# Miniprotein binders against a7ua95r516to809: the designs that were tried, part 20

Target 1, 294 residues: a7ua95r516to809
Amino acid sequence: ASLSLLSISDLVPDLQFIFFWMSNAIEILYFIQQKSPAYMQTIELMDDKAGSKESLLSATISANEEAMTILEEVIMYTFQQCVYYITKTLYVVLPGLLDCNPFGTEPSSEQCRRAAGVCVCAVCVMPEAVRRVVSVFQTTSDLLQQYQVHSEIQSQMFAYLFFFTNVSLFNQLIDKGPARGWFQRSRVLQIQASVKILLDWAKGAGHNHLAQKFFAKFCSTVTILASPPQQLSQMSWKALCAEHPSLKPVQLHRILTQYQLMAELGPLPIWQPSSEDEAYIYRTVDLLESFENH

## First folded at step 11 (miniprotein)

Design bf2
Fold by OpenDDE base, fold request of step 13:
Structure bf2 (fold): chain B 294 residues (1-294), chain A 81 residues (1-81)
Amino acid sequence: as target 1 above (294 residues)
Amino acid sequence: SKVRITIEVEGPPEIAEIIAQVIRWLAEEAGAEEVEVRVEDGRVTITITGLSKRMAKYLLQIIKYLAEKYGVKVTYEIEEL
């Protein structure tokens, strides 16, 4: 099937089994960790027949540690598989978020399965492009809850998904934004509104801190681009660096340069990088975010 | 449909037995009706009865991953019940 047609709903039948095995492995690991001390105590209380006790204890400890290591590998593998499939779905739907007009009356085609009739829930009133992205995250959340996955693993999964989303959106905006017109004020405001809807969802889902942390670069970029020329032209390079610490000098410089071109501003000495940052603005390798940094 | 899976693990006895034990635990936790582990001449045979075909498929993927990671040879047969 073409990647372009892949929906999260199509992956649920497979994902559910991966989540199932991940959850089971976590439960088994937890069980072993809890029982291990009691088992060791039982061996310690056995009659010491000629040094066999120490050897049995050592062998049991070693076998238990190895078994736990294997279980951890199962958990890691299943986790990675979940993330792999979910990120494939995100890859398909994320570009639509940048092209979305959240101020348009696009009818939400999918009724919330929970409501008899017209659902007015926050998801059902979302623009279709935003709803598709949120649907991936919501489906992930629902699966994690359905299989009662440990909260730490849930947090790690959402951290990675938000990281991936930020990197993808940021890189697309920086690389393709000028050519696609995404740096135009009207388009930026649409993007800003769409991101706000996503962040509001994340807040409602209990992931506010993670969302704020991992979306910082994309949000900073959108905030700068959404700023009126009159306001932004009064901000120095140092002030912008201080307000947007998530952006590298090369990234900020690129954003400001493209903003200047879009807004038809003349040279702005106030945006001149500091002597300290001047060498870093030419580090094009640092311009785009890497998916490997997580 | 339910399946019976027979898994053979060949490798260093210590690793093969531990892998077999982990597979047993996973299968039992999954609600398998029967799980048998047999050790004979350095080969470990695990027989799992009562899992769905779909559950079994993903378990086998996990087992394959473990086999590759730990350098053990795994073979399996599936019988539909």
Scores: ipSAE 0.721, ipTM 0.926, lowest interface PAE 0.6, mean pLDDT 90
Fold by ESMFold2, fold request of step 13:
Structure bf2 (fold): chain B 294 residues (1-294), chain A 81 residues (1-81)
Amino acid sequence: as target 1 above (294 residues)
Amino acid sequence: SKVRITIEVEGPPEIAEIIAQVIRWLAEEAGAEEVEVRVEDGRVTITITGLSKRMAKYLLQIIKYLAEKYGVKVTYEIEEL
């Protein structure tokens, strides 16, 4: 662990050119798609006396299809390169979300005030750890808008970034939470507040539906952990599964086990898995999320 | 700083020529000052003049990806102008 990963601001000088080539390829593909009907009309007007009209049309369609296929490969490759570099920076900054306190005096509040003079906005109370994650999302949004990337591609990119964020946060919470004290109620409330800042950013950026979809597992986990014991103990296993369908049985079981330890509760009969789920609560292979599910 | 890149593509002629055409489109749309494509004996040579060094770097990464994907051999030279 000798070399640190680069920040998003260190990557922008190179990353912007990958965005450029992606946008460039998209524009060429769009141009070819718009010209194909016009070219087809020209071929249809040609006299068959000059040879095989159908053979010429077939050859023209085949050549365009091969060129469009190669352009699609270029778009896919450049998209994956953008995501690769962006997620490398997310990987470095995401763990800090679980360790920060959004309710206290934070360095990000002083840093925001110093950079802008005097600031009384919600951003100035944002913890530095949360600010770093938001900065990655905001920089990505700015690059996509700067190069006028098609909205469908923008949505696909944020879908993957939110998916990556959810997997990273969930896995770290489950894996490191006991040793780090992250299941304590005050800590869970701090984590919940930090995640709300991310959700608010996503809503303001026009990505609310993507955030709701791809943060569901982590949000469900935090919601359960934040619930008061008197309220949660009244919910059956079946009710919890229905309310939190994003959680696999092994994951819900682990979360409830950690909750019982934190709240110093004994086993609750109401939390016994349904007969359908009983076989699945021990599938340890399903406990952590894979980054390959998107 | 502007560069000239010379790219040689060796492989099945149909694929090499289509790849070269796509590279030409990418470079022309990017505002290259000159793009020249020459075809000789199953080799396609593409010369692109006037891209910045960083633009050329990432275009070459795209070309290397396509070469691996489609089974063609690519060599290149970069001249700083």
Scores: ipSAE 0.791, ipTM 0.952, lowest interface PAE 0.6, mean pLDDT 83
Fold by ESMFold2, fold request of step 13:
Structure bf2 (fold): chain B 294 residues (1-294), chain A 81 residues (1-81)
Amino acid sequence: as target 1 above (294 residues)
Amino acid sequence: SKVRITIEVEGPPEIAEIIAQVIRWLAEEAGAEEVEVRVEDGRVTITITGLSKRMAKYLLQIIKYLAEKYGVKVTYEIEEL
């Protein structure tokens, strides 16, 4: 039943318990780690160190280490379950970002007219497709705060969610972009504006560094595609690689090829790959990103 | 509604007992009303009383994960109170 759900709100009633067990396990691990140094100091305060006490201490330490290892497995498992369910909802809503128009919201729409004189026009400004993605991120943030999950785990979770978002958007753009017309300049500018809304959310939520790190590939792609022809045609292959280190040679080559088709440009000598990269531009197995951690 | 879950862990005694200890910690920290662990040859039985039905469901998923990872067999039953 959970795989057929389309929104994060439908998942929260069950997802909150997975967050609870994750937080619960983290708290226990923290308690045990604080106790381990005190336990060792207590043994050191004993005047008589008999050989039987040394054997008991060794056995106790080994048993605690095994229990802590199992507890760490619980934390890892519950973390993976949280991201599994969250990314299932992300996977459904992310493609909409590539088709929406963040510039097309009119203040004179039926919804905005009825809301005139109230603070609700801010709600009508954000495209629905973007709002659905932001809702997943915001709900995740709310759950992490509700269960007071340790900040390092929160950062790891958003690192993975941003990684997943980047891979999903990049792969969709590369794979479906030609057929969907997503390489048209007006569409690229719309996509760029939609992604800026996500980046603004991440900055306001305290995750700016993570978003900049993990969205780099998709953002680089959109930046290149959004560049005016006169500006981009003056940048060499080496300069583009230096400006966009997140892009593999096969990926940069594909992006430039689509740009040439969209802008009706012929082959440009300045975009010839370096001799170092020439062999890599045909490795189609490297074109799309894996959803595995990279 | 609150439940009682009875979990039987069968496998290498050392690992089964350590898994049971971790489950005890989790249940006690979660506020279970009663947690009992009994160790018999080849079996460890854990009885947890007073968790909600939804809490118990996801605890059992954790236990199933541990069983698969550590090569122990787990059976359980749930009784509503």
Scores: ipSAE 0.789, ipTM 0.952, lowest interface PAE 0.5, mean pLDDT 83
Fold by OpenDDE base, fold request of step 13:
Structure bf2 (fold): chain B 294 residues (1-294), chain A 81 residues (1-81)
Amino acid sequence: as target 1 above (294 residues)
Amino acid sequence: SKVRITIEVEGPPEIAEIIAQVIRWLAEEAGAEEVEVRVEDGRVTITITGLSKRMAKYLLQIIKYLAEKYGVKVTYEIEEL
C-alpha cells in the first residue's frame, strides 16, 4: 500500500503484537527486579556447603543483571518499533492538519468502530483531518491500555509522539507555510482551531502537560501568526521573546519576517532583535527543529 | 494456528544461556504451553510450543534483533501444529 494510504488502523494488527511483547518484557523485568532481593536472600539462607554459596550468589547476580539488560533491550527495541510505525502514520496525516478547514460542515467519514451505529464521541465529531491525527494518538492510547503498559512507558511514548508531531508541524509550517499560504490569517485561524481540537483531546486523554510542553513551539508560532497585525505590531522583540520562550531567536525572527511580508506591514523597528539575539537570528541551522534532539 | 518454534543460539555460553533464559521468560509470559531449553557446548536450543503463528513471528524478530546486537548466531524452525 502506498504510504499515502497507510492508516493507523492498517497497522493495528501488527502493532498489537509489538505492544504485547513490549508489555511482557516490562512485566518480566519488573518481576525480576522485585524478586531479585528475595532470591538473593534465599541463597544467603542456604547452608554454606563447601563455598559454593558465594559462587552461586555471584553467578546468580550476574546472570540476573545480564538478563535484565537484555530485557531492557527488548523493551527499547519494541518501543522503538512501535514509535516507528506510529510516526509513519503521523507523517502521512499531519500535513492534512495544516490544510484542514475545521469550520467546514463536512461530516467525519469514519465513525468509531466500537460503536454500534452513529457515534457522537468527541473524536467522531472532529473535522476529518483532525480526526485522522487524533485517531493515531487514540489508537496508541488504546493499545497502551489494552496491554497495560507501565505508565512511565506510556508517558515516554506520548512525549515522543507529541515531540514528533510538533517538529513535523513546525518544520512544515516554517518551510512550506509561506508558499502554501499557511501564513495567511484565514488559514492560520483554521490551523489554530485544528490545533485547539487536538490539544483539547490531549487534555481529555490525560496528556495535557505533555501536550503543552511538546507543542509549545508550534503553538507559539500559530499564536503569533494568528495575532492581529494591530496587536502584534505593538509588541516588541523582547516582549515576544518573553511570551514565546520556546522559540529560538532565529525562529521568531523568521516568523516575524514572514508575518511582516504577509501582512504588508513594512519594516517594524519594534521587532528589531536585541543586540544579544542579533548574532543568533542568522543561525539558519537552528531554524528548523531536529528529530534527533529527543 | 499454534506453532512449535525451535530456536538455536550459538555463541559464547554465557550470552547464549542468558538470551535463552530471556526467551524462555518471554515465551512463558506469553502463555506458551511448553518451553524447553537445552544447553550443549556453546549451543542452546529453545523449543517453544503453543504460541500463535503471529506471536511467534514477532518473537522471532526480537530474537533476531538480540542476535545481531549480541553477536550470536540464531537459527530457527517453525512447525505448525
Scores: ipSAE 0.723, ipTM 0.926, lowest interface PAE 0.6, mean pLDDT 90
Fold by ESMFold2, look of step 11:
Structure bf2 (fold): chain B 294 residues (1-294), chain A 81 residues (1-81)
Amino acid sequence: as target 1 above (294 residues)
Amino acid sequence: SKVRITIEVEGPPEIAEIIAQVIRWLAEEAGAEEVEVRVEDGRVTITITGLSKRMAKYLLQIIKYLAEKYGVKVTYEIEEL
């Protein structure tokens, strides 16, 4: 299949069955959990001999626990399959966020650009690249609601999708940003505005806390890059680490290096890493994030 | 596009029977027309009738996952009705 066949719309016919089996398993688990105390009480009424009741209760508890464990495994497996297919779609559409212009052309959209995150003109519209990402999130939300998936599982799924989105955007920015010109100030402001639209979707969908938590690394990166030189040059390395705790030393160092190049600043003594961080700013193995949870 | 699936689970009887019970619950909740479980000589046979071919496909993927996870051997046959 071509990369274009991985759109979320093309996956829904199969994905809906995976959501169905996940929801089915969740419903059964919830039912068993509610019935276990009542079942044990019924067994006690059937046999008043302490030894026989204790043996039967122990065997029943063990069997239910094993069955619930297997059912939890089914839920985990189907959850992982849902996330796998959804993130394959996200992988395809997320890079467009780094290249799109939510303001339109820079000269014709200056007023809208300056009001980034707040649209003040009628010509501002959601760019196609942003719409594609929102469509993945919205379709996921619709499937979760259609199959009445428990709210805790819905939150876990969006936590992972936001985590994946953050890792994907951050890694591409760091890895490809120099060659693609993504560290130019006008591009950073465009990227910031595009991500704001995603954050607004998440807030409206009831996932604001999750988005704030899991987008922190990428948002910190663009916040630093968007900062005026007069403000940023007055912040020490220690202050920047405290302001942006989601960034590892190697990541912060790389971001400041790119900022210096774009702002035509020479080395700043105030940005010298602390002694604690000196060993870590050159650990290139830590520069990019892993898609695996810990 | 309804099917009948016959699933044989071979392995430690206590695990095979619990897996079969979970599969029965899943199939019954999904609205299968009939679910039959038989235990013979250390093998557990599950027959599920009346799922759509696509529902059965993804149920079988779940069963294959459980088989690998719990170290049991699963074989199956699919009959289109």
Scores: ipSAE 0.779, ipTM 0.950, lowest interface PAE 0.6, mean pLDDT 83

Design bf2
Fold by OpenDDE base, fold request of step 13:
Structure bf2 (fold): chain B 294 residues (1-294), chain A 81 residues (1-81)
Amino acid sequence: as target 1 above (294 residues)
Amino acid sequence: SKVRITIEVEGPPEIAEIIAQVIRWLAEEAGAEEVEVRVEDGRVTITITGLSKRMAKYLLQIIKYLAEKYGVKVTYEIEEL
């Protein structure tokens, strides 16, 4: 009950301070890295009268390296805290994406913050379930921009968030999809449309490459399931493996088996795994994605 | 409200001093009005004045994390200004 009420907007007041400290730590680290050579030169130019120049230099270098290491730890800690809170919010809203009907004309009740009136922007016309997911990513982007977080850290954060989203959606679809009817053609087409909206947003936000990379498994799964039986039944196992390299053999086999059941197709010899893959299709441990692999 | 935070770091001198230096940099970059660091007998005392209560709260969380990670003892006092 309590988790369903958690929105990203509720976390912003706390997140902003974590982002602040993260950004400050990054700036300090960058500053030290750039100025370290100049400081060393200044020590080298000092008169050797008060002790061995070499000892002072070594001590200063060591102290700076240790300080940089601690700053890196601060950055990592604050980064992890940000990701922790953001992913909690994603965890709440992501299931709604699989149940979303993007073709429904549900009037957006929420006005775009940029418009004084009815906004027809791409976000305002999104289905509510998609908009909630996009809102998490947009809020993250806005915070990163507000605190001028280094571009590399921004990329890493979005990479992780997309990874998390892909793993979550993929695992839910594979595990619960058959029971929830998400493998039905009409539902698959809805999911496909919802994912497209999300990917289009990511493209517009400048994260196209990351989105394509990290959503590959989920997108491949949805693409296969959305394929007409007439088309998919003409594709061999090898062709499907080649077209969807992000899927493990066990994953592809599971998808095809569930597709076959849903479409009431008899056994298709053309989908028979190769002799090389036959041993791998039974590795159920590899069926679901792990959150620990990132 | 602004706060004055007094932080005491106890541990190996090298680690305690470096942690104190990092805390100082963080506080200065955050716009603290005054940051004082005192080193006495293996104890480092950091006094930060002028941060907001909210900023200070999250800084203390970072400091606590560092203390746990590096095995140093940290104590702190907060005074509202």
Scores: ipSAE 0.729, ipTM 0.928, lowest interface PAE 0.6, mean pLDDT 90

